# Designs tried in a protein design chat: VH-VL binders against q9vpl3. Part 238

Target 1, 224 residues: q9vpl3
Amino acid sequence: RGKINIQRPKAPHYERARVVAVTQPKYPELPKAKSCFKTRAERTQQQQENPYNEIIAREVRNWLDHSRLVAFFHLSSITADDIFRVRVQLHKQNLHLKSYGSKIIEQAVKNTRYEAIVPLFHSNHCIVFSPDPEKTAALLRIVRRVPQMVLLGGIVEETMLSRNQLVAYAQMPGLHAVQAQLVQTLSQAPGHLIQQLQAHQNSFVQVLDVHAKNQMNEETPKST

## First folded at step 8 (VH-VL)

Design da26 (framework fv_anetumab)
Fold by ESMFold2-Fast, scan of step 8:
Structure da26 (fold): chain C 224 residues (1-224), chain A 121 residues (1-121), chain B 111 residues (1-111)
Amino acid sequence: as target 1 above (224 residues)
Amino acid sequence: QVELVQSGAEVKKPGESLKISCKGSGYSFTDYWIGWVRQAPGKGLEWMGIIYPGDSYTRYSPSFQGQVTISADKSISTAYLQWSSLKASDTAMYYCARDEAIYDSYYFDYWGQGTLVTVSS
Amino acid sequence: DIALTQPASVSGSPGQSITISCTGTSSDVGGDNYVSWYQQHPGKAPKLMIYEVSNRPSGVSNRFSGSKSGNTASLTISGLQAEDEADYYCSSYTSSSTPYVFGGGTKLTVL
């Protein structure tokens, strides 16, 4: 009855596969008519204006459009093995960890209701997507073991939530209707409700400060 | 009902190996962290380490790193604390405890009854 | 091996209120609620009394309350009863390498 058996949006996979399929590293179809050598300025401009960025930005837009849960994290230095283990554990819960460059995110959300998230991505970051907002608690329990990932906020049912609001959503007992009502109530009068919940307005700075201090304590014993 | 049940008291000699257990019931075992907390006779509580049973990720207190091994078997909802070679200074009550925190808080909501380990020559 | 500072003992009379302090190192971060309190009767496992500074688990008497000011957290017990006589431990997150640190414990005597 309209149930589709898909693990990931088809459009991003299709676009990426198409780009790879068209590319032939050996024996290119036609030699270029212009000079074989590019200037430094031309190479820099080509890197900045790479049309591949639009394809990835479209992938990001598709994830945003098809996900009822999106969570944003600051990501500190982490090994490939450690992030892979996290990705596997998240995937078991239908949670999809993705990393995109800041320019790509800006391009993806430009002129959309999500444009306000751009400042969150000026440093190293990652995003977790899921079609199932009931997985918010599972997401946070898994990420809690990863000190390199620090929650910044998210989007639930098309509503932008701060870190504290997303944690509060996750703590609601498991009735979907109760959680949906909380999100709806928060979206109608966010300032007043945040004050009642005693949420801090500058939680982003607090979260980053706590994480940075913890990392400094681990890396520099003499810093104390 | 959430319950953590620990193995019975142990009396050992220095140099012997030991593995004690903590069985969780009444909840999804792989979704919650299990910690081990030690209490030497007449002393306070001392955190030893934690494990996330879902993927067996462990973290140890610096004081216990390399001295003990924490593991879990998710098929039987059981966490373990083990020593390869016991010392007299390992004599203590050992508690397992469940951490319910869903992100940025750290507390133990349910505790096992404790396992008394006595190491005497 | 990092420990939170608690008084070794406190005492009170039945019906009175007492407060137990817990002073952290620089890691008692004002922005987040990392402090919990545990009650331990002789020969028994600890029991969670307060979590996230001020929240009570189901089944814990409303006579127990928690608060925090700066780097010092406090457990307040009102209307003292004989059954409250126990050891009390505070705990806090300090760092990713030591996410659980306990205070030295406070023996409460109900006189």
Scores: ipSAE 0.029, ipTM 0.539, lowest interface PAE 6.6, mean pLDDT 77

Design da27 (framework fv_anetumab)
Fold by ESMFold2-Fast, scan of step 8:
Structure da27 (fold): chain C 224 residues (1-224), chain A 121 residues (1-121), chain B 111 residues (1-111)
Amino acid sequence: as target 1 above (224 residues)
Amino acid sequence: QVELVQSGAEVKKPGESLKISCKGSGYSFTDYWIGWVRQAPGKGLEWMGIIYPGDSYTRYSPSFQGQVTISADKSISTAYLQWSSLKASDTAMYYCARDEGVYDSYYFDYWGQGTLVTVSS
Amino acid sequence: DIALTQPASVSGSPGQSITISCTGTSSDVGGDNYVSWYQQHPGKAPKLMIYEVSNRPSGVSNRFSGSKSGNTASLTISGLQAEDEADYYCSSYTSSSTPYVFGGGTKLTVL
């Protein structure tokens, strides 16, 4: 759901989630008079219960629901200073760079239309969110400076797009209606899209080799 | 609508400094990269370097690194190419061009009219 | 500067088709959709004719087409006209040390 307010949720949503977690009805306690041993079901439930992860997962869901542009990147080794410079340039264009653990992403998208993206996050990754899909071209021009960020694909106006489809969308002439029509034309079935996105991930072995050579011969870093 | 206007022709002596300009109009200047391309008399095109005006990030061709400086002033939508000490071999036509490409695709969609620089004794 | 390889000259007669080749490496021409083509008439600035291997900007005749096979890109001009006589340059992004590179240029003569 691409929504306008990307700063949701507000504090009240977290408070309610915490209250529900602590007040949820429990079944009668299993007597542990003989040992502190837990049943397999109790251990499984306890391992999956994590109020912290659920709170962050809800934050991710709200970013997804309230962003009309979401872009997924593989992230190679990058310094804190370099990623900070990228984040600053992105912020000027109302583009918000976020990084979340794969388990949190899985929890956030489980049982939603976005569940198909989970395989993209088995390695190092980051996500860029924006309420404005017209900023896709600006996003890709900024990321062009960052060889450590490799575009995997994205979601534009609730439609999953491959790397090449997102690049094609970015090059569309600036009328919003025309761009919306293009998104519908470029959309693909999730299974086929994931195959395309995984193919791009596999190619990063070559990208990393080229990147290593480029790093040895880098000419001009950021200048002010 | 989109237009790149370059400064006028220059005639200089070896050892002199020079700064030429390229003013963009009709688009958001800070959202597009500006490249500089050199063409010596009767020769082909040579890419010199490129700048992202939003933060003045530059990248140079190895052939031109240390020989020229590329800069931009976003308050007046103008990019610059400058030399601290000109050589006779710097005699050429210099073009600025806007890079329309996104991500890993680079191409120049609008070009300035060119600035002829002649360096002679 | 790593230059892309183009033939120095190509000739054709009005109404014929000609092809100009541009050969690079797997890091530039052989990579993704990195190739563009420019037309330059004497004394004028270059004009973009093809971008991303095969796309035409608005206002460019459909007689101009681009393609790529392996490490070689091709510009094809069909129905050759006198006004097509110009220098043609290929260009590519490189995923190596230099982000841009131009070919040596091809002079097209219309007989």
Scores: ipSAE 0.223, ipTM 0.601, lowest interface PAE 3.0, mean pLDDT 78

Design da28 (framework fv_anetumab)
Fold by ESMFold2-Fast, scan of step 8:
Structure da28 (fold): chain C 224 residues (1-224), chain A 121 residues (1-121), chain B 111 residues (1-111)
Amino acid sequence: as target 1 above (224 residues)
Amino acid sequence: QVELVQSGAEVKKPGESLKISCKGSGYSFTDYWIGWVRQAPGKGLEWMGIIYPGDSYTRYSPSFQGQVTISADKSISTAYLQWSSLKASDTAMYYCARDEGLYDSYYFDYWGQGTLVTVSS
Amino acid sequence: DIALTQPASVSGSPGQSITISCTGTSSDVGGDNYVSWYQQHPGKAPKLMIYEVSNRPSGVSNRFSGSKSGNTASLTISGLQAEDEADYYCSSYTSSSTPYVFGGGTKLTVL
């Protein structure tokens, strides 16, 4: 209770208060599927006009900036239950599996040193993020049981690595200083690295074609 | 140090069930695949199947799919190989082995001492 | 029907060098670095001698080396010693359904 009484204000100190609407715009949300696989054309067209593309791109940049390990995968068709089991195993090791549309990835990495990764995402894909690069070996052992996830390459300590370089990094014991030195040694120009990553992806597609043919031959009934 | 210790030799009759074990120590059991390899008397090595103990995901050789069951108990770092009904042709030495390979590399770095299974009437 | 092909036996004298071959196809031995080699003494478990074609595990003598050319991988043992007398198995990835395929084995005799 105050004893101040201004009967004739000389300044407009009593103004009509207007509520500051803390109305956060409701953005359309795509459910975060437990599977990374979606119908490509359908997803791409729906996202072109989606007002949250820039917001999700910012989320991707945040993951890239705050993750010391990022691994890129090609993803074939997989059930929601199967990917959920993989996600649980990964989460136990502080590994976070995410799926984003190609246009969002392009927006996220445009004008960054990671811009060269965009061609990797022109097909079905998913990404695993972690703040802990020592978990690379755990990541590879977990995804080894998931034939639908094919390693394309990654980023460790802000250095882009090919598939073979990432595997080599993972084979070192958990001596962080030695691993950091290896990452520095394995660094490559982005153009050359992306060519190696794409070449490996093509080699794996050939392996999948051979495997599919072998599976078809195995299915052939024995004629008597 | 890494060690795989297998259960002792077994002598069984045809039609009996059997479960043999392989206990891992000196490493993180749930982070490595465990494989089972068979060797019939005087014969070579033959892969039977593998298990990832972290979630008990299994893969079997086409020759052994449906003939054996591979399982693991991560609380005691032990993998198992089981038959519901033994045959005389199951007489062999059975090895468990740890797969050290990452992603595309498939090889066994440490092996158990083996369990001899003899099935005779 | 198609397995990794090894000679049934090889022999050498103490101090000499021998080579054991392991022949597959372009999709297995001839593909990536899929080949490993195991040594087995009678009544004992196999021991990993070489992995990923040419890498040697800790504790394996540098007398053992691995290589490949085309669809044939080779294990070379230099300075042969009596304790090298054993069976040697190659192994390779061949497909997702058969990620471990062993060769028929080679008996090494040290004369």
Scores: ipSAE 0.192, ipTM 0.601, lowest interface PAE 3.7, mean pLDDT 79

Design da29 (framework fv_anetumab)
Fold by ESMFold2-Fast, scan of step 8:
Structure da29 (fold): chain C 224 residues (1-224), chain A 121 residues (1-121), chain B 111 residues (1-111)
Amino acid sequence: as target 1 above (224 residues)
Amino acid sequence: QVELVQSGAEVKKPGESLKISCKGSGYSFTDYWIGWVRQAPGKGLEWMGIIYPGDSYTRYSPSFQGQVTISADKSISTAYLQWSSLKASDTAMYYCARDEGMYDSYYFDYWGQGTLVTVSS
Amino acid sequence: DIALTQPASVSGSPGQSITISCTGTSSDVGGDNYVSWYQQHPGKAPKLMIYEVSNRPSGVSNRFSGSKSGNTASLTISGLQAEDEADYYCSSYTSSSTPYVFGGGTKLTVL
């Protein structure tokens, strides 16, 4: 039901604002505006590394190292009940939905073969892990009913795949050796990661960009 | 082998209720969407709605929202299409079909044989 | 403008090629690879012929091919045979109010 309906979130309703409506701060308006524009990156910049972050980063590295399927999603606003229902359906297929802060992801993958995934996590995100790459089709069928989760791409057998490459992989034959070979073939297509990052911003803009690029490529002159 | 088997033909009077069925076999019923498609005599195909049996999530065509109810019983791998009160205009062939599409791709790969519903006085 | 636009009828002779068009909007046919094509013989259930614009299911003759340009998808049947005489429907996912729409259908006559 929550997935079918779009409802404006209700603000908490308390009597406090009505009781304490006495005065504004004596300070100029500018400090209030500044606090409203703080980003997550600005808030997390610290002098010392947090030891807790390294512990969680090790957990992330462990998931990446022991998962033959990793899928990355942009996550829009979703209720706790709705995400719990998704987690239950995914867990039945040995698919594990996790969410980590971008700084923790960066620390987890720094100086590793996975470092290329960092740009995917500059927006709200979640990750699905599985030791079984044959579950890619099951993953995609479950996520189809969750419009708040937008597929960005993934890693299959330690190889980075774009959204379209991961979808293509899901429809391949169930022979592990054949799938591993096809993953290598798909990963040889350069530039797909950049296209995928654009896709997560706005689907209408992406359609226009693809159309423009196709026309530009067709019009590219050849030197004679 | 994947198969969708629909219930037999029905002859009803206006105002009567009706529930027709579509039983899936040869695949994991809860992993695929089931759609319902209507075809009035001599007319084209019209999509009515779709259900995900795993959690009974449904979505309807605006033309059929509130006119019919789509449901599924995953314990017997069966989807249903139901009317509380039939009209003569409901006379049509009704197909169920399995949606094989991945993620944001939709298409029906297997179709039931159809259930003919005739509503007349 | 919910329904996709198809010609009501198309005709061809055995051995020729014919093309059936399917015109929609940027939110359906013009979006991504959303288009599928179905063949229906009289008194029979529809059969999937093409999915995701240009892919053929196992068991469908390579005489059937699909393509798309802008908001118009096309089904092309080469080497036309008597058994190809049927109604053909295009279909698309749409990001608007209805997630799935059908075209009005095209009757193919083999002369």
Scores: ipSAE 0.015, ipTM 0.521, lowest interface PAE 7.2, mean pLDDT 77

Design da3 (framework fv_anetumab)
Fold by ESMFold2-Fast, scan of step 8:
Structure da3 (fold): chain C 224 residues (1-224), chain A 121 residues (1-121), chain B 111 residues (1-111)
Amino acid sequence: as target 1 above (224 residues)
Amino acid sequence: QVELVQSGAEVKKPGESLKISCKGSGYSFTEYWIGWVRQAPGKGLEWMGIIYPGDSYTRYSPSFQGQVTISADKSISTAYLQWSSLKASDTAMYYCARDEGIYDSYYFDYWGQGTLVTVSS
Amino acid sequence: DIALTQPASVSGSPGQSITISCTGTSSDVGGDNYVSWYQQHPGKAPKLMIYEVSNRPSGVSNRFSGSKSGNTASLTISGLQAEDEADYYCSSYTSSSTPYVFGGGTKLTVL
């Protein structure tokens, strides 16, 4: 109010200021309290500002976007020496064996067409990437000697394929146009997919079917 | 086009060593598995083992583990089956065959002509 | 060591159809499309006739067909001809320590 501006209280406020000054020991030591608070705040900001998981997730998305062949494997216990030998053989064929944490995979594929692969990575896993889908047969012949690597499925030309569909794709001759047509045909056969689900546990098709059923149930969820 | 050519017949005595060969041609030798199959006189086919020539990874039937050695020389596209000490019971026809199988499908699409090994005293 | 079970012999007349069975376990014949069939003429190497239960290689007559039910695979030869007289072997992948298993073989006689 203007009355407060006109009447500057000198005596009462001056004496109150003196009382506040006398109670200075009531407040904690500002440098140490501020340092501890700033240290915790700085650590929180440092954690948020260093998104290591997002950087690696972006790398995974880049591999998915630039690879015409992606194969998913469950990986049982294997020695570093054994997996290194497999990696070397794969690299000779332009096949790149990568392993990422399940949370990084989830972050990489969340809200993308590849989200259905997340359940495949709740255990030990690895992924093989290649720009050349014609290397699928070479990949499967090399991995055949590694019982610790179990094929779950893959992505060829941006189309998700079950284990058996990927194997069928590998059987085709190196005619890229013909193989592209076959990928579309294989991905559109529901009866064949159901048969494969009954034969193999941890099927990529099984994961996709579970995901589809969960999405369907979300329209009228049961509430307790 | 694709052909597997095996070495000629062998006549040996018990205790002697032997190495027979199987040369592949008309395909990428290092990209296909080569299997060895035995057929004793008047009997059926018996799988012995298999090799991936690209890195010489081998897998043997339990009946032949330690009895024979399978190897390959990728520079000359040749697979080998070797015995350190032959027995009379090793008398058989030995076939090499190319495995066209992908992943968990195993089958032999091309076969060598066979090598007859006779072991007698 | 362990062979798949086949009949020792089967016979038929020209123009007839015959079937050769191959019985295994759920780990081989019954597991997936693992079954292949080979034809062997006397003194010759085996020839692949059927792979992955029912597929024919290029150059194999459509008179040869394969199927399976449970743990038993079957090779059927229709329009039987004299040149079909041979030994026939089934084979299957197994999940055991021996990844390949052959049947005991069946001698086909064309009367």
Scores: ipSAE 0.215, ipTM 0.593, lowest interface PAE 3.3, mean pLDDT 78

Design da30 (framework fv_anetumab)
Fold by ESMFold2-Fast, scan of step 8:
Structure da30 (fold): chain C 224 residues (1-224), chain A 121 residues (1-121), chain B 111 residues (1-111)
Amino acid sequence: as target 1 above (224 residues)
Amino acid sequence: QVELVQSGAEVKKPGESLKISCKGSGYSFTDYWIGWVRQAPGKGLEWMGIIYPGDSYTRYSPSFQGQVTISADKSISTAYLQWSSLKASDTAMYYCARDEGIFDSYYFDYWGQGTLVTVSS
Amino acid sequence: DIALTQPASVSGSPGQSITISCTGTSSDVGGDNYVSWYQQHPGKAPKLMIYEVSNRPSGVSNRFSGSKSGNTASLTISGLQAEDEADYYCSSYTSSSTPYVFGGGTKLTVL
């Protein structure tokens, strides 16, 4: 009780149950076809008609409908223990870190105003949801500790914002009138928004290379 | 009212260990980074490192990596700066400060009063 | 050794304006809104005067303003007063291997 278990060896034990409870359930990799063959049309339909995907897509729609803040991140390789610590810190601020497959996100946002976000999720990604847009500053302060999470953009008060627009919004926390004006001003060029978000995603290789080099320097400090 | 209160002045001999403290009050301690800044007598400010108390994640200046340890105890809202073996060159004023920065921005909005550490034979 | 370059001293007379420069690289000052400025009176802790290049905290006089151009940030003090006599430090986040750095400091003398 008087101890803080931040660092832990990677081994199966009771703490894994806590991690699974916070993160989405994981399944072992299963062979695709086995001895079962399907036509191309049947395979396509089976992929799209997975009932498990519809259940999770419904969960995603529920998060989108009840969140006034949604932030999108590219997620590079990170341990389950590290992501759990991030989830705990975010949860204290009413920020909910979730990971969903690209097909589930596509299914969730199909025929909605958010359909345009699908291309952002072609790589490893995660999403942070909150009912409180005032928490944008807290979110970005926490994420500054996590080089593996690269901000792509978000949705604030149902308005899609690029990375730079979301950062600008975060820099004026607690000023409702100014924040409302900023969101309105930033949202006046919707034609460029998706291009800005995709540009951030398309350039993430260079960003991740910088983060990887910085992470190597931080994790393996050299004696002077 | 946000306040950072540091431990009192220390007089030590070379080779001795030391741990100084910085207690935060009037805000959510685990929601802000705490930085440590050194100022040698008659010299400028030197950033030593920073800690996120929520999970004790630390980042150090290359000049201080391996020379000091920064830690925090969130149950008592206190950050620490520690030396295993002091040198005469460690004589300085040490400040803790709260980082209000967002994203890639670092800046210290509230500062402790400072702890003077004197290391002499 | 990585530090931001400031003039060692600047001077001015009451009522005048002075500017203190802070020069870095494209990875720190020249990057994004990384620059902050601190005022330190003798024997006292530093006080934040400017953050994110040009923003003032509540309680800081509007006589203090910040700006940048390329790799050089500037702190401008207008209507100079005797109590402005202090040491001024710029500071910046950096995307290089050290995440944060201070300038060498500038002693402001009010003559």
Scores: ipSAE 0.060, ipTM 0.570, lowest interface PAE 5.8, mean pLDDT 78

Design da31 (framework fv_anetumab)
Fold by ESMFold2-Fast, scan of step 8:
Structure da31 (fold): chain C 224 residues (1-224), chain A 121 residues (1-121), chain B 111 residues (1-111)
Amino acid sequence: as target 1 above (224 residues)
Amino acid sequence: QVELVQSGAEVKKPGESLKISCKGSGYSFTDYWIGWVRQAPGKGLEWMGIIYPGDSYTRYSPSFQGQVTISADKSISTAYLQWSSLKASDTAMYYCARDEGIYDTYYFDYWGQGTLVTVSS
Amino acid sequence: DIALTQPASVSGSPGQSITISCTGTSSDVGGDNYVSWYQQHPGKAPKLMIYEVSNRPSGVSNRFSGSKSGNTASLTISGLQAEDEADYYCSSYTSSSTPYVFGGGTKLTVL
């Protein structure tokens, strides 16, 4: 308590009070819009085809664009109560567990830099999003007690990481210690860090290729 | 540098309450799991439960679920093991240990010195 | 719930090699690299000797090695020394009702 109740005047200060008036007629008239009725019809047809999927796909793109940490998991059979408890624990760490159908994921990442993740989602899956990449260690320590969730890989700061690379990232110390380690590495051998990052990226591609091949198990030869 | 320091030995009577402590130092306390392991006199090690201090998530062994409470105070980097009502069968050495586990790792890399709890009349 | 199976005791002479076994199931020892080994001297806390089946922490002698075949993990101590005389416990993560399980322990006697 112990506050004086002084009512505020109008928002503008004396110095700001002079002539804010602007002529802004709010009357949009778009002759082109009324002449483009066919564009509206085409859009209506697309909405009729997949209205639900496109809306959810936009949600997925929004999560991908605004998350600095994204982790992908294979999800085995788990009870609703167990997955709810995991969601609650993750939410306390600003980690958001989401599940989407494979077609929605494909639609969301098609023609984007993340299209390579599509094969991961042809089986049961879930994704964890966070704006804070420093939460990777917290994420992994929580989910390691959930045997039904198997880490497949992730994206950190827009860089795709394999399972092992994401675990290694989680083990890194805070920003000051990481900076010190990078300085030491660059001082001793400027190329070493670049080679390691390239090798890790290649490893992630290999993991995705293995998973993709597992998804591509064709039926026995066409005919007898 | 990494160290777990446990509270001193306790002598209690059946029916009394008890809370023992484990203070971590030399590392980020909220980033590692703390487990509790019991060792009855002349017997082997048995896992009681574990806590993640960052969000106080706990998991117990079925043998100890409902018999003990594990908690942590992250402001003082201390984990606790407590009993509401001790039994003579609770007489044992109790260890706390840091779980180094990140996803695929499941082991205790640093151990406290142990707290001997004796429950007798 | 269930403890991993270890022999109650093993013995050896200085300079020899001994092996301690740890037998579990496909959901613990036989699963992934979940096995760890601890050394405990009388009156002292356990010390981590091996983690993830075969890895040694810094400061642990290379005389200690770990391996696994099926549902049985093994701790091998080569060049046996008097200070190796202790109790040894294996441990594993498990998907059963108990997420961590210990073996019953093995007393190693030297000479």
Scores: ipSAE 0.078, ipTM 0.520, lowest interface PAE 4.1, mean pLDDT 76

Design da32 (framework fv_anetumab)
Fold by ESMFold2-Fast, scan of step 8:
Structure da32 (fold): chain C 224 residues (1-224), chain A 121 residues (1-121), chain B 111 residues (1-111)
Amino acid sequence: as target 1 above (224 residues)
Amino acid sequence: QVELVQSGAEVKKPGESLKISCKGSGYSFTDYWIGWVRQAPGKGLEWMGIIYPGDSYTRYSPSFQGQVTISADKSISTAYLQWSSLKASDTAMYYCARDEGIYDAYYFDYWGQGTLVTVSS
Amino acid sequence: DIALTQPASVSGSPGQSITISCTGTSSDVGGDNYVSWYQQHPGKAPKLMIYEVSNRPSGVSNRFSGSKSGNTASLTISGLQAEDEADYYCSSYTSSSTPYVFGGGTKLTVL
């Protein structure tokens, strides 16, 4: 039914015939990926003239402070329809996919314990928030189908975790106590955490190279 | 409790179409990936492809891209493997398996019993 | 085509320990905790024995253990029993265009 996990319905051939039988409103659209980048650039210029970036930054801080699970992703070229499908799947699991400009992220985390994440957002990115850390496994299974989203790391129970640490956390049984203990075991001193986040720069570059090679191989399949 | 039940053995001629099934039960079907694995007579396991039933996203091995179609019907918790035109070289045991893997960790924790497909003239 | 290299056969006597190797590249076996192991008895579907290099599913005997060094993963079976006689396959995620790959399989004989 109209559950929280509402998804856009697939249109069978016979339903498409019925839809076509009525006058369809014309919806002029640019390719969504290019349209989104163009619109975003124009909005960035508009925001440069207004101090309302602080309002959005406060919203980001609120999400960070009230979410027990936060996951950070690099986002490669992806259509608006594809990212919308992912957002719908995530929403079914109480996972909230958000994207904010790097300047807004910087303003949001400035002078906070999260300041170390700023370098992760200098390229195209997105963030998933949830009040429920038990949903980490569901998050990663959903995202696995989206090769354009590359996991960079996250925050679980206020502890910053690398990509591998977050994956390890997701593999634990759904007992809160066991998962909390794992997070504590994986946690590091602030200095070491900065080192791990910096190490992700090199790992991220390697992952991007591998991802680009995977995209090249998948986008040029041999005709059978 | 978790169970994958596959359709029965098939005997076909080259050029015929075929669709075999794999029905999941005892878990939330749309929350786990389903993979298909081929095993030719006397040979090892070959990964063919995988599907996420929640939105029918598929990923294929390059060796099987264009050779087969993987699909799923979430209303009846069933995944499918389909050929438009069978070849004698398609003779094999075909397994479906549930992928418990998280993110980069692909592994199959529950397997169907297998469907034997024999293609001969 | 065999993407991961396993010995074609290994043998051991009841009560002994044996090890089956699985060799890949730095992008699969050597990359991260990508390796899983499956047991297949004749005429039966494969059964997961080890996942993510060294983890055992519930219901798998503690006689089975997994490890990894560099580009080679190993499945070790201690206290060999007659029912361990089967084919064993390693498998790994890879970041290439073929994201999942199996080894050629190893026939274990207990005699």
Scores: ipSAE 0.259, ipTM 0.606, lowest interface PAE 3.2, mean pLDDT 78

